# Designs tried in a protein design chat: VHH binders against q86w26r167to484. Part 25

Target 1, 318 residues: q86w26r167to484
Amino acid sequence: SLVVLQGSAGTGKTTLARKMVLDWATGTLYPGRFDYVFYVSCKEVVLLLESKLEQLLFWCCGDNQAPVTEILRQPERLLFILDGFDELQRPFEEKLKKRGLSPKESLLHLLIRRHTLPTCSLLITTRPLALRNLEPLLKQARHVHILGFSEEERARYFSSYFTDEKQADRAFDIVQKNDILYKACQVPGICWVVCSWLQGQMERGKVVLETPRNSTDIFMAYVSTFLPPDDDGGCSELSRHRVLRSLCSLAAEGIQHQRFLFEEAELRKHNLDGPRLAAFLSSNDYQLGLAIKKFYSFRHISFQDFFHAMSYLVKEDQ
Key: E = the ipSAE of ESMFold2; O = the ipSAE of OpenDDE; V2 = 0.75 times the mean of E and O plus 0.25 times the DockQ between their complexes.

## First folded at step 7 (VHH; framework vhh_7ocj_1)

Design u5 (at its last look DockQ between E and O 0.04; V2 from the best seeds 0.00; counts 0 for: pae E 16.6 > 2, placed apart)
Fold by OpenDDE, look of step 7:
Structure u5 (fold): chain B 318 residues (1-318), chain A 121 residues (1-121)
Amino acid sequence: as target 1 above (318 residues)
Amino acid sequence: QVQLVESGGGLVQAGGSLRLSCAASGFTVSSNYMGWYRQAPGKQRELVAAIYSGGSTRYGDFVKGRFTISRGNAKNTVYLQMNSLSVEDTAVYYCATDWGSYTELTFMDVWGQGTQVTVSS
């Protein structure tokens, strides 16, 4: 079986995929159907040491001693969740090399084309724009569209996000009174951004006088709220602008080279302090052989897209 | 339209045998995952037996060799031969496949109506 989950950025594809794994693990989903469910973050595939199926399985299991041979004897009992097909990355070493599929990408393509493990089940998540690249790989697939939050779910999310009921109500009231914000909150990722923005404003004692008029304004409001202050006693505005420019540069470089994970050294190259940019960047530790390495990513791909877009504006001011 | 129809359930004494049938329409049984599941009152649905597209089989831990799942290609039917039944085997038995629209994101989105199996002491 092959299923494609399609949805725009932030619609909750990743969340759903992870939930599926949990529900399977608890026996509530696919009772007895699969011996193994392998969650594969496509953006992380570049970190594989080898472009081999066995290595992928070891990676997924978090155990180099996983019984891969046994696992592969019954591929029909396997479910692969390929999360974020559109986020496949080029190897760090191949940043400048010819547009082609990396061996690691090829590995996943072989799975998708059903050349590798043709009897296994696949769930693939992707954004609409990447469907053009995915469709040629698909022989037979069922497509599911992820729509985001219902009105009820939006309300529930606000209640869940804000621990203070009064704050939740106030925030939700603001959003309900603004059609743009309310509509935007249909997208869970954007809903989070909006909630975070509002929370940030409330915590700072700021009254939301002007509401965003579009998605760009929403992100700008968020970014403006959470950009770090200047440490050097200088013009805080200049420092903020520097950080913004640097984030834009990082995002643009990533998009240009199809990279979504960044090493600490890369952040430094852009004069960014990862730990201070938690509002924009997330970090994870990855086991690479015997070493553990920290990588950064934008909290959501939408941030990277936003900063990438802004990079064109920032360049004009130089 | 894809449809599964179970039959063969009923009342049987402990130690007895039943053969359940699941007639499939709209798809080929031999090309798809087929599973027998059961649900007892107040319990979760659990796998009894499965046959995969490749022909491999799986059984629940409680089966202990008592049950056998098989395919009848000529009739596009999957069977569950149940021997040495016990009172604990009392449940509604369902046939399922992963053939469907996947609207609920369950690879097993086609179920039969179920057939009641009651084992008396």
Scores: ipSAE 0.378, ipTM 0.756, lowest interface PAE 1.5, mean pLDDT 88
Fold by ESMFold2, look of step 7:
Structure u5 (fold): chain B 318 residues (1-318), chain A 121 residues (1-121)
Amino acid sequence: as target 1 above (318 residues)
Amino acid sequence: QVQLVESGGGLVQAGGSLRLSCAASGFTVSSNYMGWYRQAPGKQRELVAAIYSGGSTRYGDFVKGRFTISRGNAKNTVYLQMNSLSVEDTAVYYCATDWGSYTELTFMDVWGQGTQVTVSS
């Protein structure tokens, strides 16, 4: 069985994929249907040193002693979740070329085309605009559109986001009074941005008098709340603009080269201090051979898209 | 509540044409995956045609250019135009959509009741 889950950036496809693995492991999802569920981040597959099925299983399990023969005895009882097909990076194809492999011989393509493990189940998440690259690989696929939060789901999200019920009630009241903001919170990623912005305003003692009127205003409110001042104190607004330009430059370069993971060197090239920019960049450590390497990404793909769009507005001499 | 209602089936002579309709309620056809499937007696259900939210289409291998899926946004309806019909096309034809809920991690198939297509030799 192959299912394609499609939805706009920020609709929670990755959160859904990760929650499915957890709920399966605890026995609340698909009880008795699958012996193993494997989560594969398409953004991260460029880090996989080998493109063989056994190595993928080792990588997903975090264990180079995974029982491959047992796992593969009943392939019809396996589920592979391929998360973020739209985030498959260009260096992944270059890695295949260095090993003399064509794209049709890549493990992901063989799985999707049902040549490797044709009886296993696949769940692929993607943004709709990337379907052009995925659809030619599909033979028998069901397509599901992931809707955003219902009105009830938005209310529950606000109540769970804030530890203080009074803060949750106040934040939700502010959002409900702005039809544009309330409708934007149908998208879980934007709902998170709005809640983070409101929490940041409340923690800084600010009174929310002016609410955002569109998605650009929502992201700008978040940016203005969390963009740190430069260490040079007396020029914080100018230094803030420099950091903003650097974030835009990183995002634009990433999009240009189809890169979504960045090494410390790439941040340094853009004069960015990754640890100080945790509100915009997340980091993870990965085992690559004997080394543990840190990689950064924008907290949400929507931030990379937002900063990329802004890059056309903040260029000064180009 | 999502509902799908097929119509337009019936008896047709080999080489003839038939147009199936699938009226949808509870959602917008143009924003969702829609598929036509068929099941002949003693056989498994198989994909006939699909139209994706982006407008791309897909057809089962046996269609060989004879069928066309389309949608009418004004009537919230998906159509299957079937030409050059043969006896092998005799089956119950179903329209379907796949539906999911992010918060509850629930995915369900929604099927119509089906419409009989019979092709006489």
Scores: ipSAE 0.000, ipTM 0.127, lowest interface PAE 16.6, mean pLDDT 76
ESMFold2 (binder alone), look of step 7: mean pLDDT 81; pTM 0.828

Design u6 (at its last look DockQ between E and O 0.03; V2 from the best seeds 0.00; counts 0 for: pae O 14.5 > 2, placed apart)
Fold by ESMFold2, look of step 7:
Structure u6 (fold): chain B 318 residues (1-318), chain A 121 residues (1-121)
Amino acid sequence: as target 1 above (318 residues)
Amino acid sequence: QVQLVESGGGLVQAGGSLRLSCAASGFTVSDNYMGWYRQAPGKQRELVAAIYSGGSTRYGDFVKGRFTISRGNAKNTVYLQMNSLSVEDTAVYYCATDWGSYTELTYMDVWGQGTQVTVSS
């Protein structure tokens, strides 16, 4: 069976996909239905040199000794979770074309089209913006929409997010009293931004004095809280405004080229120091052959979208 | 340093055969993508044949089973056997590979100087 799980940025698609793998592994989800469940991050697939099924399985297992022959004997007992179809990078497609391949010949497209392992189960997560590229590949697909947090789920999220019950109560009280914040927290990714912002404010001894009026204001509140102070270091390269412009520049270039992973040299091209910007950029190490390479991404795709949008406002004010 | 040197081009009658060779230095052909391309005057360069690191091959649609790409790993060389040639196959033939960094998600093209193939009617 093929299921498409769609929802706006930050609706918890990745969290749900990862939880499904864990729940399957513990026997609470689909007991006896699948011999193997594979999680595939579409953002990371660009790191594969050639699109062979065996290489994908090794990548998913983190082990080049995975029993591929045995895994593939009963394809109907396999589940592939293809997370973030909208995050498939354009340079990967250009790399394929350079080698004489089209995007339709990539392993992911062959899986989705049911040309490879046609009896396996697929779960594909995506933002709606990518449906025009995904829909032509689908055959018999069931569509599911992620709607966001109920009021009970929002309360539970705040209780889980904060380490201190008193902090959680204070943060949730602030949000419940602000209709815009409360409604925005229906979207789990925004809820995370709001919780992070409030935690940062409380840790810095600051008080919320002005309420946001939309998602842009919420992101600006986060940026204002976590952007490094101008006085930290005193160097012109560390200027708060230069850092903000550089984040906007990185995001704009990334969106223009549909690029979501950046290596350290790319950050230096934009005058960014990844470790100092942990509130905006996350890093992961990847095994590429015998080498371990570090790549950066915006902590959520919503930040990349936000800084890209902000780049137009900054340019207009120049 | 990385280099590719083509040979085996020349003049041949329609229906004839040629074998092109691409000798590689500075890297191992079996570990890399290798491709043959061609370009006639005033036309875009087009893929003729490719062999991937895993041994899989691909051919341009115009080949229609007439050409075969192979490699001689002991000689670190890639070959293109061209049979049943027609005047439309007249072009400069180039050997190419990728050489680059995974961290930039880009590859630097390495091309040979090309070898002329001319098919007379």
Scores: ipSAE 0.000, ipTM 0.232, lowest interface PAE 14.4, mean pLDDT 76
Fold by OpenDDE, look of step 7:
Structure u6 (fold): chain B 318 residues (1-318), chain A 121 residues (1-121)
Amino acid sequence: as target 1 above (318 residues)
Amino acid sequence: QVQLVESGGGLVQAGGSLRLSCAASGFTVSDNYMGWYRQAPGKQRELVAAIYSGGSTRYGDFVKGRFTISRGNAKNTVYLQMNSLSVEDTAVYYCATDWGSYTELTYMDVWGQGTQVTVSS
């Protein structure tokens, strides 16, 4: 079977995919149907050492001693979850701007096109814009639209996010009184941004006087709240502006080159301090052969999109 | 199920010809590495011929232009045309695939059961 989960950025596709893996592992989902469920983060595929199915399986298992031969004997009992088709990355090496698919991308394409392991089950997540690229690869697929939070789910999220009940109530009241914020919170990723913003304001003793009027304002409010202070005691505004510009530059470069993972050295080139930018960037350690390497990514693709868009505004000031 | 099934082996006189077939299931032959290997009694398994996903081919040193590997997309089958056979070509012939297009024996992911080829003097 082939299923495509489509939804806008932040609607919870990744969360659902991960939940599926957990539910399977605990026996609550697809009992007896699949011997193996392989979760593949598409943005991480570029980190594979070899463009080989075997290596992909080893990667998914986190074990180079996985019984791949045995696993491949019954492909009909395998489920591959390809999470984030739209986040497939181009190789880090600029020189390989070869027009076409990278070998690693090709590996996944062969799976999607059912040329490799045609009897296995596939679940693919993607954003609507990327669906145009995916459709030509699909012969027969069931399409499922991932919707964001219901009204009840939004309320529950606020209650879960804020450990203090009074804070939760206050935050939720603010959001309910603003149609833009309330609507935006339908998207789980944006809901997180809003909650984080409000929490940040509360922690800083700031009263929310002006409410965002659009999604851009929401992100600006968040960014303004969490940009790092000036370390040199100098003009805090200049330092903040510099960091903002640098984040925009990083995001723009990533989008331009279809890159979503960044090496620590790349951050340094942009004069960014990764650990100090936890509000905007996440980091993970990846095993690459015998080496462990840290990579950074924007906490959510929506941040990268936002900073990319902002890059056009900050350039004009130069 | 991913499977390779060889056929076409048998007894042939020296100087004769055989065409081996390897039917693949569970994957597409044209998109993957396919290799023919052989193992004679008391000898190590060795590469006879390979065809890569891009269509390029590789042959063992002993082939010397006598054998040709090809693939049939319609039947999802790889073939080995063997001409000018000699007694030394007597072996069990295996087809194999590697999802990474490696020719080394240790990297092969799937093997067929093999087909016996016997060349008489």
Scores: ipSAE 0.000, ipTM 0.233, lowest interface PAE 14.5, mean pLDDT 87
ESMFold2 (binder alone), look of step 7: mean pLDDT 82; pTM 0.829

## First folded at step 9 (VHH; framework vhh_7ocj_1)

Design v1 (at its last look DockQ between E and O 0.01; V2 from the best seeds 0.00; counts 0 for: pae E 12.1 > 2, grease 26.5 > 24.2, SAP .681 > .668, placed apart)
Fold by ESMFold2, look of step 9:
Structure v1 (fold): chain B 318 residues (1-318), chain A 121 residues (1-121)
Amino acid sequence: as target 1 above (318 residues)
Amino acid sequence: QVQLVESGGGLVQAGGSLRLSCAASGFTVSSNYMGWYRQAPGKQRELVAAIYSGGSTRYGDFVKGRFTISRGNAKNTVYLQMNSLSVEDTAVYYCATDWVSYGDLTFMDVWGQGTQVTVSS
């Protein structure tokens, strides 16, 4: 069976995918139906050393001693969750030379086309924009859309996000006064951005006089709140402008080359200090052979898309 | 919250045409799979036509080029244009899609109430 979960950026596809793995492991979801459930991050799969199925299983288990032969004896009892098909990326040039192989996404394409393990179950999450690339690979699939937050779920999210009930009430009141902002919070990722922005304003002692009126305004409010000051606190607006342009440049280069993970050197090339930009960039350490390497990504794919769109405004001003 | 409402069914003579409509609320038609199915008395439901979010379409073998599925995104509707109808096309026609809400791990099929199409000789 093959299921495609689709939804706009921030609708909780990854959260649902990870929850499914947890609920299966605890016996709540699909009891007795699967012997193994494998979570595969399409963004991270480029880091695999080889494109063999055994290596993918070792990667998912975190152990090169995984019982591959036993796992593969009953492929109909396997579930693969391929999270973020729209984030599948080309290999880094250095890693491609090291491996001497075609992109690792070719193994995922063989799984999707049912050439490898044709009896296994697949769950693929993606944004709708990538469906044009996914649909030609599919034979027969169930397509499911993520609905987003109900009104009750939005209220619950605000209460959970803010540990201080007075903060939660004040933040929710601000959002409810702007119908466009309230509707935008139906998308969980946007709701997080709004809550983070409001928390940042409250922590800085600022009064919210005018609320964002669209998604661009929402992201700009977040950016204005969280761009770091200069080291010495001097001309912070000028320094923030330089950092903003650098983030736009990184995002544009990434999108153009279909890259979503960035090495420290790439950040340095763009004059970006990854640890100081935690509000926009997240990092993880990955085992690559014997070495551990640090990679950065935009905190959410929506930030990469936003900064990429902004990069055209900078180009047009020139 | 998600609802599908079919309309446009009725009586028609063999060789005639009908256009079925499926009005959607609670979601955006252009972003989703939408399918038309039919069920004749005593038979199981079968796919008539499907349109995927990317715009590609699929038809049941019995359609033989007579039907066309399309979307009216401004009205958030899906249409089934049915031409050259025969008595064998008599059935209740349903539109459908699949959903999961945030925080709900079970998938749910969403079906309309159905609209009767009757083709007389």
Scores: ipSAE 0.000, ipTM 0.350, lowest interface PAE 12.1, mean pLDDT 76
Fold by OpenDDE, look of step 9:
Structure v1 (fold): chain B 318 residues (1-318), chain A 121 residues (1-121)
Amino acid sequence: as target 1 above (318 residues)
Amino acid sequence: QVQLVESGGGLVQAGGSLRLSCAASGFTVSSNYMGWYRQAPGKQRELVAAIYSGGSTRYGDFVKGRFTISRGNAKNTVYLQMNSLSVEDTAVYYCATDWVSYGDLTFMDVWGQGTQVTVSS
């Protein structure tokens, strides 16, 4: 079977995909149907050492000694979850100026086209804009739209986010007073941003004087709250303006080159300190052969999109 | 000045009902978060019921449909209708609201003085 989960950024596709894996592992989901469920983060595929199916399986299993031969004997009992088709990355190699597929992309495309393991089951998550690229690969697929939070779910999220009940109530009240914020919180990722923003403001003892009027305002409010403070009196590398510009630059470069994971060296190139930007960037350690390497990514793709958009504004001010 | 004044507490037998009132001054109840909290001796203060500015309501887990929070249109008052009371509901009940201090631009919790509710077996 082939299922495509569609949803805008932040609707919870990744969360659902991960939940599916956990539910399967605990025997709640698909009992007896699949012997193996392989979660494949599409943005991480670029990190594979080899563009081979076997390597992908090893990667998913976290074990180079996984019984790949036995696994491949019954492809009908395999489920591949390809999470984030829209986040497939291209290597920075100069040669990729040519609109060709990278070997790693090709590997996944062959899997999606059912050239590789025709009888396996596939679940693919993607944003709507990437459907244009995915559709040609699909012969027959079931499409499922991922919707955001219901009103009840929004309330529940606030209660779960804030450990302090009073803070949760206060935050939720603020959001209910503003139709824009309330509607925006339908999107789980945006809801998180809003909650984080409000929490940050409350912790700082600041009143929300101006309520966001649109999604851009929401992100701006968040960014404004969590950008490092301007060092009193000096052009420090950690000036708010500089950091903002640098984040915009990083985001823009990433989008331009279809990059979503960044090495520490790349952050340095943009004069960014990853650990100090935890509000905007997340880090993960990946095992690449015998080595462990740290990569950074925007905490959510929506941040990268936002900073990319902002890059046009920042350039105009120069 | 923002003030909250609770009333309606007292002694009631198990299975009985009480209606608490919170009279607000200095602001409009319909436009603000209003909450009822309770604190039993030796226990932490906990949420009983809340009504948000948008009209949505929230209840503590222990309420189980027994209590209802509502706004009064004419008296700038919030009510807590409590039915099927049990001994475990014995506590001081407080009315609360959020308020923004325009002077220092800070969030403030405004509390009433509380009203004692005692449920006898």
Scores: ipSAE 0.020, ipTM 0.244, lowest interface PAE 6.6, mean pLDDT 86
ESMFold2 (binder alone), look of step 9: mean pLDDT 81; pTM 0.822

Design v2 (at its last look DockQ between E and O 0.01; V2 from the best seeds 0.00; counts 0 for: pae E 21.1 > 2, grease 26.8 > 24.2, placed apart)
Fold by OpenDDE, look of step 9:
Structure v2 (fold): chain B 318 residues (1-318), chain A 121 residues (1-121)
Amino acid sequence: as target 1 above (318 residues)
Amino acid sequence: QVQLVESGGGLVQAGGSLRLSCAASGFTVSSYYMGWYRQAPGKQRELVAAIYSGGSTRYGDFVKGRFTISRGNAKNTVYLQMNSLSVEDTAVYYCATDTVSYGDLTFMDVWGQGTQVTVSS
């Protein structure tokens, strides 16, 4: 079977994908149907040492001694979850327009096109904008849309996010009184941003006087809350304006080159300190052969989109 | 509207045979995973037999060649032929397929109502 899960940024595609893996592993989902469920983060595929199916399986298993030959004997009992088709990364190339598929992209494309393992099951998550690239690869697929949080789910999320009940109630009250915020919180990713913003404001003893009027304002409020203060320790590198510009630059470069993972060296190139920017960047360690390497990404793709958009404004001020 | 309806269960003597049927509606059985499961009193539900869209089959360890799952395309039905039944095979037998609705971020298997199989000594 082939299923395409579609949703805007932050609608919960990745969360769903991961939940599927967990539910399968615990026996709740697909009892007895799949011997293996392979979660493939599309943005991570670029980190594969070899563009081979076997290597992909080793990668997914986290074990180079995985019985790949045995696994491949019954492809009908395999489920591949390709999470984030739209986040397939490309090497930094000067001439992006004429670029053919990378070997790693080709590997996934062959899988999607059913040239490789035609009887396996595939679940592919993607944003709507990337459908134009995915559709030509699909012969027959079921399309499913993610809508985000229901009203009940929004309320539940606030209750789960805030450990203090009073804070949760206060935050939710603020959001319910604002149609823009309440609607925005239908998107789980944005809901998290809103909750984080409100929590940050509460912790700082600040009263929310002005409420965001759109999604951009929401992100700006978040960014403003968590950017280091201008006078923080005299470190010029952590000035609010510098850091903002640098984040915008990083995001813009990433989007331009279809990059979503960044090495520490890349952050340094942009004068960014990854560990100090936990509000905006996340880090993960990846096993690359015998080496472990740390990569950074924006905490959510929506942040990268936001900073990319902001890069145009910042550039104008230069 | 996917529905599964089991039939064919009943009382049988040890060593006897039964053929269970699962009539499917709302989808074509040949295109989807179909499984027979059973649940005995006080025990967890376990896989008895499954047939994949590609035609491959899988059986529980206890089956030991006694049971056969098959598809009837004309009637859009899945069958479980059970031979050499023993008292230990007494359970409610369920037919299932997996349909995933992602719209509400919930996962639900589609199950029949079940059919009772009782094997007497």
Scores: ipSAE 0.082, ipTM 0.438, lowest interface PAE 2.9, mean pLDDT 88
Fold by ESMFold2, look of step 9:
Structure v2 (fold): chain B 318 residues (1-318), chain A 121 residues (1-121)
Amino acid sequence: as target 1 above (318 residues)
Amino acid sequence: QVQLVESGGGLVQAGGSLRLSCAASGFTVSSYYMGWYRQAPGKQRELVAAIYSGGSTRYGDFVKGRFTISRGNAKNTVYLQMNSLSVEDTAVYYCATDTVSYGDLTFMDVWGQGTQVTVSS
């Protein structure tokens, strides 16, 4: 069996996928059904130095002594969760770069086509636009659409996000007065952005008299709230413009080259100080062969898409 | 077009040393990761040593400091220096290169024909 879980960026596909792994490990989901569940982040799979099935298993287990013979003895008892098919990217290092050939020759494509481990179970999460690349690989699949928060779930999210009940009530009241914000909050990732923005405004003593009028304004409100202060108190708008242009440039280069992970050198190429931009960029250390390397990514693919789209608006305004 | 040819195998007494060579053609050994693997009869193939394009090395746990992988760029060759050999090191040793990039949706897996190493007691 193959299940495709699809929805817009931020609708909770990754959260659900990770929750499924946890629930399986604790015995509350599919008890006795699977001997092994492998979570594969399509964004991170580019870091796999060898593209063999055994190495994928070692990488998922974090253990070069994983019992691959035992694992592969009963393929029907395996579940692979391929998270973020739309986030597949080309390798960063020259050694991992090869001339492009037919997609059906990669390990993930062989799994999806059921050529490798044809009796295993697959769960694939993706944004709908990537379905044009995914559907030709599928033979039989069930599709599940994830649309986001109900009205009840939105209210619950606000009450849990803020530690102070009065703060939560005030924030939710602001959102309910604006149909655009309220509808946008059905997307959990956007709901987080809105809550973060409102919390940041309240912590800074700002009065929220005007609310965003569209999705672009929502992200811009977040950006304006969390851009680092100018160390020299001169023109803060000019400093913010420089950082914004740099974030847009990084995002545009990433989208153009199908990259979602960036090395620190790439941030410096765009004049970005990763540690100072934690509100927009997250970092993780990864084992790459025998070395540990730090990679940055936008906190969510929505931010990368947003800054890429903004790159056109910044140029048009100039 | 890419080819790997191992040499330097043979019979050696326990406690002795042996140096394996892997001559490469069709690519530059310093630009790609190169690995040595071995397979004893009835056993699965296992990593012995790898050297990455940046020069970092990795060894199988059983090596315990006895083996050293290196590159000779002038000869386009990768070496495996094996010291303090024991009977358990008896195997066919293979040189290998290249991994498939998921972003390119291709893969290439190039192996040499192997060279026999036999350690007598």
Scores: ipSAE 0.000, ipTM 0.090, lowest interface PAE 21.1, mean pLDDT 74
ESMFold2 (binder alone), look of step 9: mean pLDDT 82; pTM 0.828

